# VHH binders against Short-chain dehydrogenase TIC 32, chloroplastic (TIC32): the designs that were tried, part 17

Target 1, 322 residues: Short-chain dehydrogenase TIC 32, chloroplastic (TIC32), of Arabidopsis thaliana (Mouse-ear cress) (a2rvm0)
Amino acid sequence: MWFFGSKGASGFSSRSTAEEVTHGVDGTGLTAIVTGASSGIGVETARVLSLRGVHVVMAVRNTDSGAKVKEDIVKQVPGAKLDVMELDLSSMQSVRKFASEYKSTGLPLNLLINNAGIMACPFMLSKDNIELQFATNHLGHFLLTKLLLDTMKSTSRESKREGRIVNLSSEAHRFSYPEGVRFDKINDKSSYSSMRAYGQSKLCNVLHANELTKQLKEDGVNITANSLHPGAIMTNLGRYFNPYLAVAVGAVAKYILKSVPQGAATTCYVALNPQVAGVSGEYFQDSNIAKPLPLVKDTELAKKVWDFSTKLTDSQSGESSS
Below, E stands for the ipSAE of ESMFold2; O stands for the ipSAE of OpenDDE; V2 stands for 0.75 times the mean of E and O plus 0.25 times the DockQ between their complexes.

## First folded at step 6 (VHH)

Design u4 (framework vhh_5c3l_4)
Fold by ESMFold2-Fast, scan of step 6:
Structure u4 (fold): chain B 322 residues (1-322), chain A 126 residues (1-126)
Amino acid sequence: as target 1 above (322 residues)
Amino acid sequence: QVQLQESGGGLVQPGGSLRLSCAASGFTFSSYGMSWVRQAPGKGLEVVSDISGSGGSTTYADSVKGRFTISRDNAKNTLYLQMNSLKPEDTAVYYCARDLSTDIFTGDSEYYFDYRGPGTQVTVSS
């Protein structure tokens, strides 16, 4: 849903900002990782979490850009606790290095915000020979979550505070391939659609959060996992559409597109707001529980995505151990 | 192999003009958006301008809007940046970059480029 709604059950709407949805919340003592934290809503997510007292580790592809963003946030939020660490989600080797370095810091982990993403690129394979959008948006975050889950479990037990895993999805999850997830054709260049591949990767992020919820409940762990659509932010849309479609979209964009503070609101709400305590396996939009594509309720599909992702990420496990 | 090579940089007086070129090879040039990115001494990277694969859409940073013009010749696999009314603050290394992606839902630009050239120095000084 692109149109802005009225306030929902949470008391918030599509117009609410990240500061508004976290107003009065004390995040002191919490530590968060935000992927893609040097651009877009990742910057605002890091800023607002730090404004509420959270120690934020900015997991960024370019550490120079990350350091500049950190400086800018500290100017706005004196006393903010921010660290910058390199993470390239398109490389399983980079994900493993990040997890190893994070654990070596001895930092706890309460909040894992799987925010980074790429959209609608030409057909490309990652360094691990996997279609780039699936590899970056889903597999990188799947592996990151898997490698840091033990740290989150330890932190939850030691601190007696709920851990939260937040997967950024998109309304584009509704526009995946007709079969939903193309397990047998993930690397098929001849049938590749850049937009459907994006939708497939985001559909997998919803299914991942749902399966993760089931496993965390079975393990009796005080950690939740949820997915969300952040809304579409005001950005350059021209290159994604033909000239006629770009003009038509532009005419109404100001009524349906969010500012960056509004775009970060749902993420900050799910990560930090007390109203979300104990909520797991839900899809959020405009800081409210929303209806995802019905396909994401298919428990067998969620398990199949989990098993497929496990197999693809396990093929790299032996390379980093001797 | 993907190759990007910039040319046309140099020393110019304030108010002068330069035209940068970027020769691309090793990929289907018209299928990719392209950008000009600069880095001033002691500063981070700044996206100056971008252009769609067809050349039908262009954008500019506020700092250069009205002074710079991006264009491309897909038959020659070449990207251009026409720089007019140059200012001392335009002094930077200018990089040609192949656009990968910008996620319109998150605004994530960390994967905006997958390749960039070695850069060409532009110095605006009296």
Scores: ipSAE 0.321, ipTM 0.634, lowest interface PAE 2.5, mean pLDDT 88

Design u5 (framework vhh_5c3l_4)
Fold by ESMFold2-Fast, scan of step 6:
Structure u5 (fold): chain B 322 residues (1-322), chain A 123 residues (1-123)
Amino acid sequence: as target 1 above (322 residues)
Amino acid sequence: QVQLQESGGGLVQPGGSLRLSCAASGFTFSSYGMSWVRQAPGKGLEVVSDISGSGGSTTYADSVKGRFTISRDNAKNTLYLQMNSLKPEDTAVYYCARESTDIFTGDEYFDYRGPGTQVTVSS
């Protein structure tokens, strides 16, 4: 009970909203990319960042939906700077096209918010023949980060402002496969579990942020990388339930589930709050540093995930990575 | 192997009607919300209608409200779109799509889509 409303060291709790955790923060002059910005907490993340003066590039699968969300945000935040660009994270070709088009705009990049995700689908392979949840949640964001990292390094040097990479994970990272990451069985349909595959992809997002932190420190650049759990969100999921189940779920939603403004809070906190300045390689929950699965502190595993992800993305890019 | 296959498209005059069908296989059909999505020439994707896994909840784009009806037969693993009072503006490729939602982010997405069926409304 006291878990749900108690404030942590940040002064914020599970009930804090994205506006509250960014109150008084001036984001003017910053440019952000938010993936999955046309639905769920991605919409609220884009809105609140723009409310704080950030120029937000909404990276979305459906540009019509993105344009509608942009229109709605501009009505609420007059003068908001928003652009919509197409990004399908399940396609390495789409990720490369996005990165190329972004660089051609000449925009700086201060904040990269790897927000988009898919959850618990049946076994499917991406266009690149990789299990769809791993491909979309982890590899797409891994490649996007890799391709835009030079822009973030240039922006940090020129603006004299800290860059931030934010990886959305999930508490589901605790419920990966027993071995943690199934390098040798990533595409093994016979042993596939939809929930464990989701957990694996989210575990890899924590490990990715941890390895990024190590490499960014070695490069001596003013960029941080962190991961987070946004909380469980009760959005318009009622459409997927029968009328009785929808009523039953609604009856308890206010006690255990977050609203969209509450769900976007941890992301906006990590992306924009001055309290997070210089903080890197941490896992956040309810706008506070939290304890992830101990496995994510295994530096050899983080490096193995990095090397595996590099190998899978290099075959398409022709680029070398560390 | 997940498979979605649309049928029932064609050429129709303004004011006419068409019924689209989508045959689904390779997954538990009743566990997924389904959508009809269209792409008109020179335009982006538009979500036309969606239906919950049970069929108990439906939504429609403002452009088609009162004219189109989405339905499903979970025993036959089939999704339908009844299109009445068709207009030239309804000309598009229509796709059957499987819906999914990440419960932690609220992110809604289509994790599978059929090859599409052409609907042309012209005199």
Scores: ipSAE 0.302, ipTM 0.617, lowest interface PAE 2.9, mean pLDDT 88

Design u6 (framework vhh_5c3l_4)
Fold by ESMFold2-Fast, scan of step 6:
Structure u6 (fold): chain B 322 residues (1-322), chain A 125 residues (1-125)
Amino acid sequence: as target 1 above (322 residues)
Amino acid sequence: QVQLQESGGGLVQPGGSLRLSCAASGFTFSSYGMSWVRQAPGKGLEVVSDISGSGGSTTYADSVKGRFTISRDNAKNTLYLQMNSLKPEDTAVYYCARESTDIFSTGDSEYFDYRGPGTQVTVSS
């Protein structure tokens, strides 16, 4: 059993909303990229960041959908600074085009919110012939972060403001394959599990933030990297429960599952709250530092994921499966 | 009440085979992923193999790939582990485990919400 509304060290809980965890925070002068900003918690993340004065670049696969979300946010937040740019994280070519176009705008970059994700799909390969959940949730964000890191370093130096990289993970990172990361079997259809593959991609997002933290610290730059679990969102009910359990849980969903404003809270907390200043390499849940799967503290594994991801995204060596 | 009960363990020669079974009761078996987990003398817990609720997806630890096969019979609420080409290093207590559906699980021990009492497998000449 849980204690309803129990708060952690941050003063926030699982019931806290994105507006509540950013109340009184002035984000004016900051520029953010939010991937997957046209659906789910990405919409609320973009809205609340813009409400706090952040210039939000909405990186979306469907620009028509993104334009509609932008229009709706501007109606709610007069004076909001929002741009919509096309990004298909399942395509390395799309990620490279996005980074090039972003740099061409001359915009600074203070906050990189790697929010987009797909979950529990049948076995499919990306445009780059890589298992789709790993390709979209992890590799796309890995490449995006790599390509924009120098812009973030320049912005941090020039503005004297801390940069923040936020990797959306999931509680499902605990439920990856037994070996954690299947470097030699990432494209193995015969042993594929949609939920295990999802967990693997989200485990890699935690490991990525941890390795990035190590490198940023070694470089002496004022940029942090953290990962988080946003909570089970009400829109995701059908993905976690069979039809019978969905009906049974429905009556109590309001106490167990987060609303969209609650689901965006941890992301906005990590991205904007002054309490997170100087904090890097941590896993957050319910706007508090939480204990991730112990495996994510394996620095050798984090480096191996980094090297594997570098090899797969390296355009100079061509396409590589391992 | 959820119950998991392993059987089929015993003493075998290197290169031999064993088939482990796990009888499940007290829950809708087909709605849960299931795992075989082992603990060798003086070592930590190792996840050996997993299977989805439908049986359509399976995964194996590197140490057992090509030698072990996990399967399930949802009509009989039973999980199986076929162990071939057994090695002395496979000596362990083998546990049947139910995968947690709790997305708020807080650690490695919370990965499985139920485990059976275990069955001893000894591989020795």
Scores: ipSAE 0.005, ipTM 0.177, lowest interface PAE 12.7, mean pLDDT 84

Design v1 (framework vhh_5c3l_4)
Fold by ESMFold2-Fast, scan of step 6:
Structure v1 (fold): chain B 322 residues (1-322), chain A 123 residues (1-123)
Amino acid sequence: as target 1 above (322 residues)
Amino acid sequence: QVQLQESGGGLVQPGGSLRLSCAASGFTFSSYAMSWVRQAPGKGLEVVSDISGSGGSTTYADSVKGRFTISRDNAKNTLYLQMNSLKPEDTAVYYCAKEGSTLWGYDESFDYRGPGTQVTVSS
């Protein structure tokens, strides 16, 4: 469990808001994609990026919710440039359609914020028959990043501005399965743990950013990739939590849980703050570089996750005859 | 409070059709995405199909694509699943599910499911 602390090296803390960590930053001319922008900290991330002049493409599963959020942000931020596009990260077909449609707009891409996620669900399979948390939190973002990387490379070259890929992880990455990543048992219902599966998906998001950093440096491109923990946010407690634990959490919420503006801070810091220029392959918490689980520094594991994810996303989903 | 009630399941022969319904109450139906989720005997839960709040966007699992159609009637607070060309492997308990709220402010979960309706495809 993390505790309330003082300001770190960045000058920010667990109590800093997204507006505070981006104060005085001019994002004009940048275009961002934010996945899961219609709920939770994704809403605040989209709002604050647009407040700083970023053109935000809200990649959302529910376009009706997205349209309402866009309307609310425009009322709060006059001149905000926002577009809503449908993206279901649990469907590789939806991810491919989104990438194709995005490229068809001709928009540049400077910031890719892999924000969306699901947590602590019962064992479920995605539309591609892959355990839902791994499929949604990691594989969908892995495929999205792969399909849009060339657009980010061309944007970085043409604009002469650093591109940034931001992977939302969680402190739950420390609480994956004993193996770390269960390559051989990803779909095994009999040994499934909702929290360990969540931790596994978030561990893979850290490993993805680290491997991506290595490949981007090898390619000599001006794009960074980082991962982060946004903090534990005070929001609706789902039925997967013990009701008595929900009451206990409420009693101590102000000491350990963040508000939504505080929850979006680390994401906005990593995405926009000049202090993060040239920084890649780092894990952030409370708008500061933090120490992740040591396992994420295993370059062989990061490469194995990359190869596994490549194999799964290169498959012809729905090809029933082979 | 949120209530979801499925109906329309039953026994059907391979190649047959069924139409499932889900009556929803206790929330603003048109403001939430809805899903059909199924669980076959000895298997995990599978998301079959999703539909946006307006009904303008739908997705399907590869196993049912081209055979199943999800729809909704927001005036009646009802979700539907039209199932055609049913196969023995479609045998499962089918659940209506409401899109959940985030647990930690950045994640989504499926918070609400109905009690389910049994679909058996057998000769």
Scores: ipSAE 0.015, ipTM 0.370, lowest interface PAE 6.9, mean pLDDT 85

## First folded at step 7 (VHH; framework vhh_5c3l_4)

Design w1 (from n1 with I103L S108T F111M Y113V; at its last look DockQ between E and O 0.17; V2 from the best seeds 0.00; counts 0 for: pae E 8.7 > 2, placed apart)
Fold by OpenDDE, look of step 7:
Structure w1 (fold): chain B 322 residues (1-322), chain A 124 residues (1-124)
Amino acid sequence: as target 1 above (322 residues)
Amino acid sequence: QVQLQESGGGLVQPGGSLRLSCAASGFTFSSYGMSWVRQAPGKGLEVVSDISGSGGSTTYADSVKGRFTISRDNAKNTLYLQMNSLKPEDTAVYYCARESTDLFTGDTEYMDVRGPGTQVTVSS
């Protein structure tokens, strides 16, 4: 039995679409990066942002796929401004290259949508010898955000418009390892659980947003950072015969399966809706503020994740963390 | 059960050729993008090549461009990697992998299933 959501305080529900939650919003003059914009919710996010006048940079691993999506969006949204740039989140080198290239364009950055992710893959190490889910879902986005933060700050100051960082997390963050984050066992194959590793990575997305919120507040900058659960989407569920994925689906069975437009709603709400202005460090679901795992309120854990992530990214670059 | 099984690896001299195959079962093969990835000793996982579900789009790592060709036969549920002009640097365990889909985001960027791998050794 699926949960049928009623309208929340925002006036939106689990059935709201990305277009509905952004209705009347003028995103003209805004520039957004959307990671994973070649498929799923990322495509719909890019489309709807474009529909509202946002210049969207599609950060995708496969630029050919991205280009096809861009063409489709342009057909649907006349006048849409879309760029496709290569980004492999599992490679710190790729992330650094993307950030460098983006900065070289001189484009402002108002919205950073950390949307891309992988789920429940077998144990694998990234190019940087880091567990792939952690590397892709969290560390890649962590580094990307870090590298682009000054651009966002500059943009916010110059445009006098609020910047927004949006981390796509998941209700799966509740299903991390018992330890929460296994700092000493990120690469431990023997104790690896594909689903728990996924949960861990998504937990880190929330913690990342929370720590960013703290830092941004301390820095006095007009940028918010939030995380969200987009909802389980209906697309391709029948393709998953892996028992672990079945368990994951079961775990979220209490939630209504969403269409892609519905799945993108919370992302677009957090990214563009005026109701979210000034709101930072929150976890969103169904275009409403939701309660995450209490563990995410642990500021010490958030700091540890931050420091751990910093250390990993610095070690790869050969830079010493000051 | 979703399964992938690589074959065709072996020992080859520099400049030689190999053709890898990957047999897929337990899922709708044509609905998924597929990848070849490799892991050399002491190195991380590297994506070698990708191919879309329909086979209409392919990508290659810079290190293998012009030498490797990815293809698929959806009727046979098989993925292929033709490797020509092999170099010692190509020595690795090669895996076929299915592109992953995040059930929550719908994102399909990386792999969610891979085979046990096949060893490719390029040595004189």
Scores: ipSAE 0.027, ipTM 0.532, lowest interface PAE 4.0, mean pLDDT 89
Fold by ESMFold2, look of step 7:
Structure w1 (fold): chain B 322 residues (1-322), chain A 124 residues (1-124)
Amino acid sequence: as target 1 above (322 residues)
Amino acid sequence: QVQLQESGGGLVQPGGSLRLSCAASGFTFSSYGMSWVRQAPGKGLEVVSDISGSGGSTTYADSVKGRFTISRDNAKNTLYLQMNSLKPEDTAVYYCARESTDLFTGDTEYMDVRGPGTQVTVSS
């Protein structure tokens, strides 16, 4: 009950690292996109995937920061194949430009890791006039996935390798607004709650993976879609306390919070581990299948979020793409 | 009412030094992590350095490690950046920024407030 370190059915625990959950896995010949790969667990995700031979495209808002992360990874992993491409998930124009440029490279796509996110910001609108957390965490990834899905379908058929879409959610999805998703109040400043808006965006990431699972099965496509909670990560605690208090809080929190290598473990497990072959529409925690909020099982809600997101992304552009 | 104001920029020769200051008002300064962020001409934003609310934890971009020192004076609500051994590639507008709190996830850190910036130019 109180153990974060006990092993689950996978043989891994909350204490397992991204390297441990991918030990012995050969990712050579696979190509991945990792959004938000310039900070936090996105860096560790990119590092470990490249350590296992995956060609990683780091999709980042700031390419200078991305280039520095790439340099650091190459020092740690000689021979790593990394590219840095600009992506601002809060901007549909940026997402469309990224997808167009990605397709122009001719690169295949096996793994789409929808990792980036923002948390608990004040009420703000994106350049597309959509509440910023919903726009960045959910709609940006929804559109990116839609635009690259045909590339993933072609890659899975030609390579005969299972494609994997991995949506990072959070346990905060349980703390969305009472109605789940506020379709008619996404932009309502007067009722905005920064934490509930965060939870709403992460709930939509679970629902997105579930609806995508349904559609990919209907199409007979060898691509899986799963969501996950990375865990509560021990980062920035020392930034908010004096040195002595920060050490004391950090020492106690080690038994509850994850390190960055531990925080990237579930992502890398879902992305690469053979145990996850054929698994789709599931929510993962601590490198094991976990139980999300029951609301994510509501197929009508998942369809409604999908249709709503399609309308928002199509209304910003009439451009048809794959 | 939340305000950040940078100062201390200017023109300096390669190898020289500058000290940037950032005056903060309208919030409990010691409760927030702070950053220095720079934007070179035609480039995006780069996080140069971060400091915890207490001042006990600092980080630096590799490009400035060993040359730059971030500090803060919580009694004066002021953030500092001491820049030594300046290079032409350090030429940029430098911003101080307040960090959003991200205590429990690996999501991207979000800077919710920044100042108008101060120009640093390093040239012969």
Scores: ipSAE 0.012, ipTM 0.240, lowest interface PAE 8.7, mean pLDDT 83
ESMFold2 (binder alone), look of step 7: mean pLDDT 83; pTM 0.835

Design w2 (from w1 with S31D T101E; at its last look DockQ between E and O 0.17; V2 from the best seeds 0.00; counts 0 for: pae E 6.8 > 2, placed apart)
Fold by OpenDDE, look of step 7:
Structure w2 (fold): chain B 322 residues (1-322), chain A 124 residues (1-124)
Amino acid sequence: as target 1 above (322 residues)
Amino acid sequence: QVQLQESGGGLVQPGGSLRLSCAASGFTFSDYGMSWVRQAPGKGLEVVSDISGSGGSTTYADSVKGRFTISRDNAKNTLYLQMNSLKPEDTAVYYCARESEDLFTGDTEYMDVRGPGTQVTVSS
């Protein structure tokens, strides 16, 4: 962990912006998908990637919102190439539709930025009858990545350029349930904790990236998979009056609140910076390699999450609590 | 406890109008974006309209653009949907939903709570 304003081994710090960590980088010829690109650091990620010449596909739930953001980015970045496509990560059908539509465009895929997410919401089931945070933050991205992986492999081989998968996790992954992942209680309302469920979903983002790293290495493909903590974005903290959300706020209080440009820095660093070339299976913070919860190094747990997620996405059925 | 409750649904003839209301409680209403979503028989959930916390920004589905108006009264913790020129295809259960925010990413794209819904039927 770095002190406030101190630079890590990368030469960047918690105060670095997305533009700073990508300065001098030429992303021309690259195509990226950014989920959640209609709000938050997803917007800044899309903007900065575009600034560096990347063709950005904005995967958003609301295409009208996405279109407005696109217009704004184009005004700021002349010549920016942006597309808006509909994606609801809480719906496997939507994820499949998005993947199918994307493939039909014939576009290459160099960068997959799994950025979208929800946080510490009340217990709710997704369209697929799965706890909403797990469904949206993890399972949706899991399925999306799975469906687009062959496209990424093909792109990497053809372009002879490294592909990069970037999973936005969180330091909240440390605050999962005591069990780590509650495979048998994903949908258990009675024992549901909004914050722990969030942590669980973010833990799965890290485990997903780690398992991908293993598989990609075994397959001998030039694609990396990493996870990261973007930091806490400056927001109206007063909106979180729910006790469980208050705990989340308290947990974040030990961290420095970042601006949106600062919040997008680690994502853009992992996505584009040449310093990250060849690096896979790592957890990043403040544009530096950080140490995640030791539990994420459990390869058996990672495999179990993979298999569990595969089963859920294949059956497209919800998990009931035992 | 976070709660949303819709009202104002009913039966209306084509070309008619309805005004839906959503009462919010258990959270600071003005700090959250809100959405109206609907589910027609045999169809998936569709986002109809959304509005920012302050009410300064709104979006509409193409199917309702020019006919529906979303608004909010933050002093009353109430969300509204004025529906004009209603069509049979607007028949659905309409839900009020709160947009979720990820504090770490600032993502507010997804809903995290929804009311029980109110039935809107457009028929001659």
Scores: ipSAE 0.210, ipTM 0.608, lowest interface PAE 2.1, mean pLDDT 90
Fold by ESMFold2, look of step 7:
Structure w2 (fold): chain B 322 residues (1-322), chain A 124 residues (1-124)
Amino acid sequence: as target 1 above (322 residues)
Amino acid sequence: QVQLQESGGGLVQPGGSLRLSCAASGFTFSDYGMSWVRQAPGKGLEVVSDISGSGGSTTYADSVKGRFTISRDNAKNTLYLQMNSLKPEDTAVYYCARESEDLFTGDTEYMDVRGPGTQVTVSS
């Protein structure tokens, strides 16, 4: 009954853990990539997916820390199938190298968990001369997904199992720039806001999942794409001194901060739970469908972000010729 | 106190070479990835190169590939940047930075500590 607090239609709440939302689910035979799997909720996501029998490829910036995390997970989950592969999402070269190496393994791909992200940076450009939060949180995952999509399609058709693309967003997507996405001003230092740029990148993650949904349905492919907000995870909040981060933390203090197992729950729910079968183009919070900013339903905006991202990633791939 | 101190900057003609050093103290150096970041006149901060804690993995910005080499000596707690074939557009203040992980929402806090920087000037 609803007098047990904030359980949603799924039967889960903000307090549910990744283990609870995947209880009884058999992920044997599935292969997943989890970006950012060496820290935070990425570690717990990798641990719980492997606990459920999924073969997890941990895509991480620091393979030494990734190897340590893998060793710890294997101790906790005897028989876990984990690989560690290097991925720097701020570098298109790194993303292309990762995708090429992944394809050379011959591994299938059922689940793509676009989990990694950065926040709270001053204005910076990536190695590809693109504003760092947009480059890392959105473009890196956009390119990764594009390069691996044929592998996911082939896996889905051959195995007859639903593929799932899971984009981690944030409630901060609501607090992007007033124009939504600053196509002409992505690199504009004079009007840069670290929190609005973060929100912009996370808004693009929702729009990306929505445009994927449209294209995959048009292609008749059994792959879903969804986005989510994982929640604010308990950490040392006293070291955050960015005023936009302080405002975001203050707004969440009204609600219970999540532990790491609780912070990974929505990701694992969307990735594995049978309740999510066939669900695509939705935004999740607390292991339930939630209502995002209405702007994410603008199909022309989603297409425009897609085309813009395509041009940026194409311009970084070739050699010049006369 | 965590401290990073860059050195080795200066004035160099186009086509010349320079080697930057960054001395680290107050933390276990080998546990952290490190970066070189630069700020050219009138531009924002740009990540030039990264290296893993062990030194086994490196990345480079397209603008410096083939000309710059990042390295580290974990026994001496020192990060290096070898800069060859220098161009006027390489003129900048160069910073070394330590990377960190953040558990808040699973996102990583980028470059939690950096040094005061060293000036590199390449006159055309």
Scores: ipSAE 0.015, ipTM 0.331, lowest interface PAE 6.8, mean pLDDT 84
ESMFold2 (binder alone), look of step 7: mean pLDDT 83; pTM 0.831

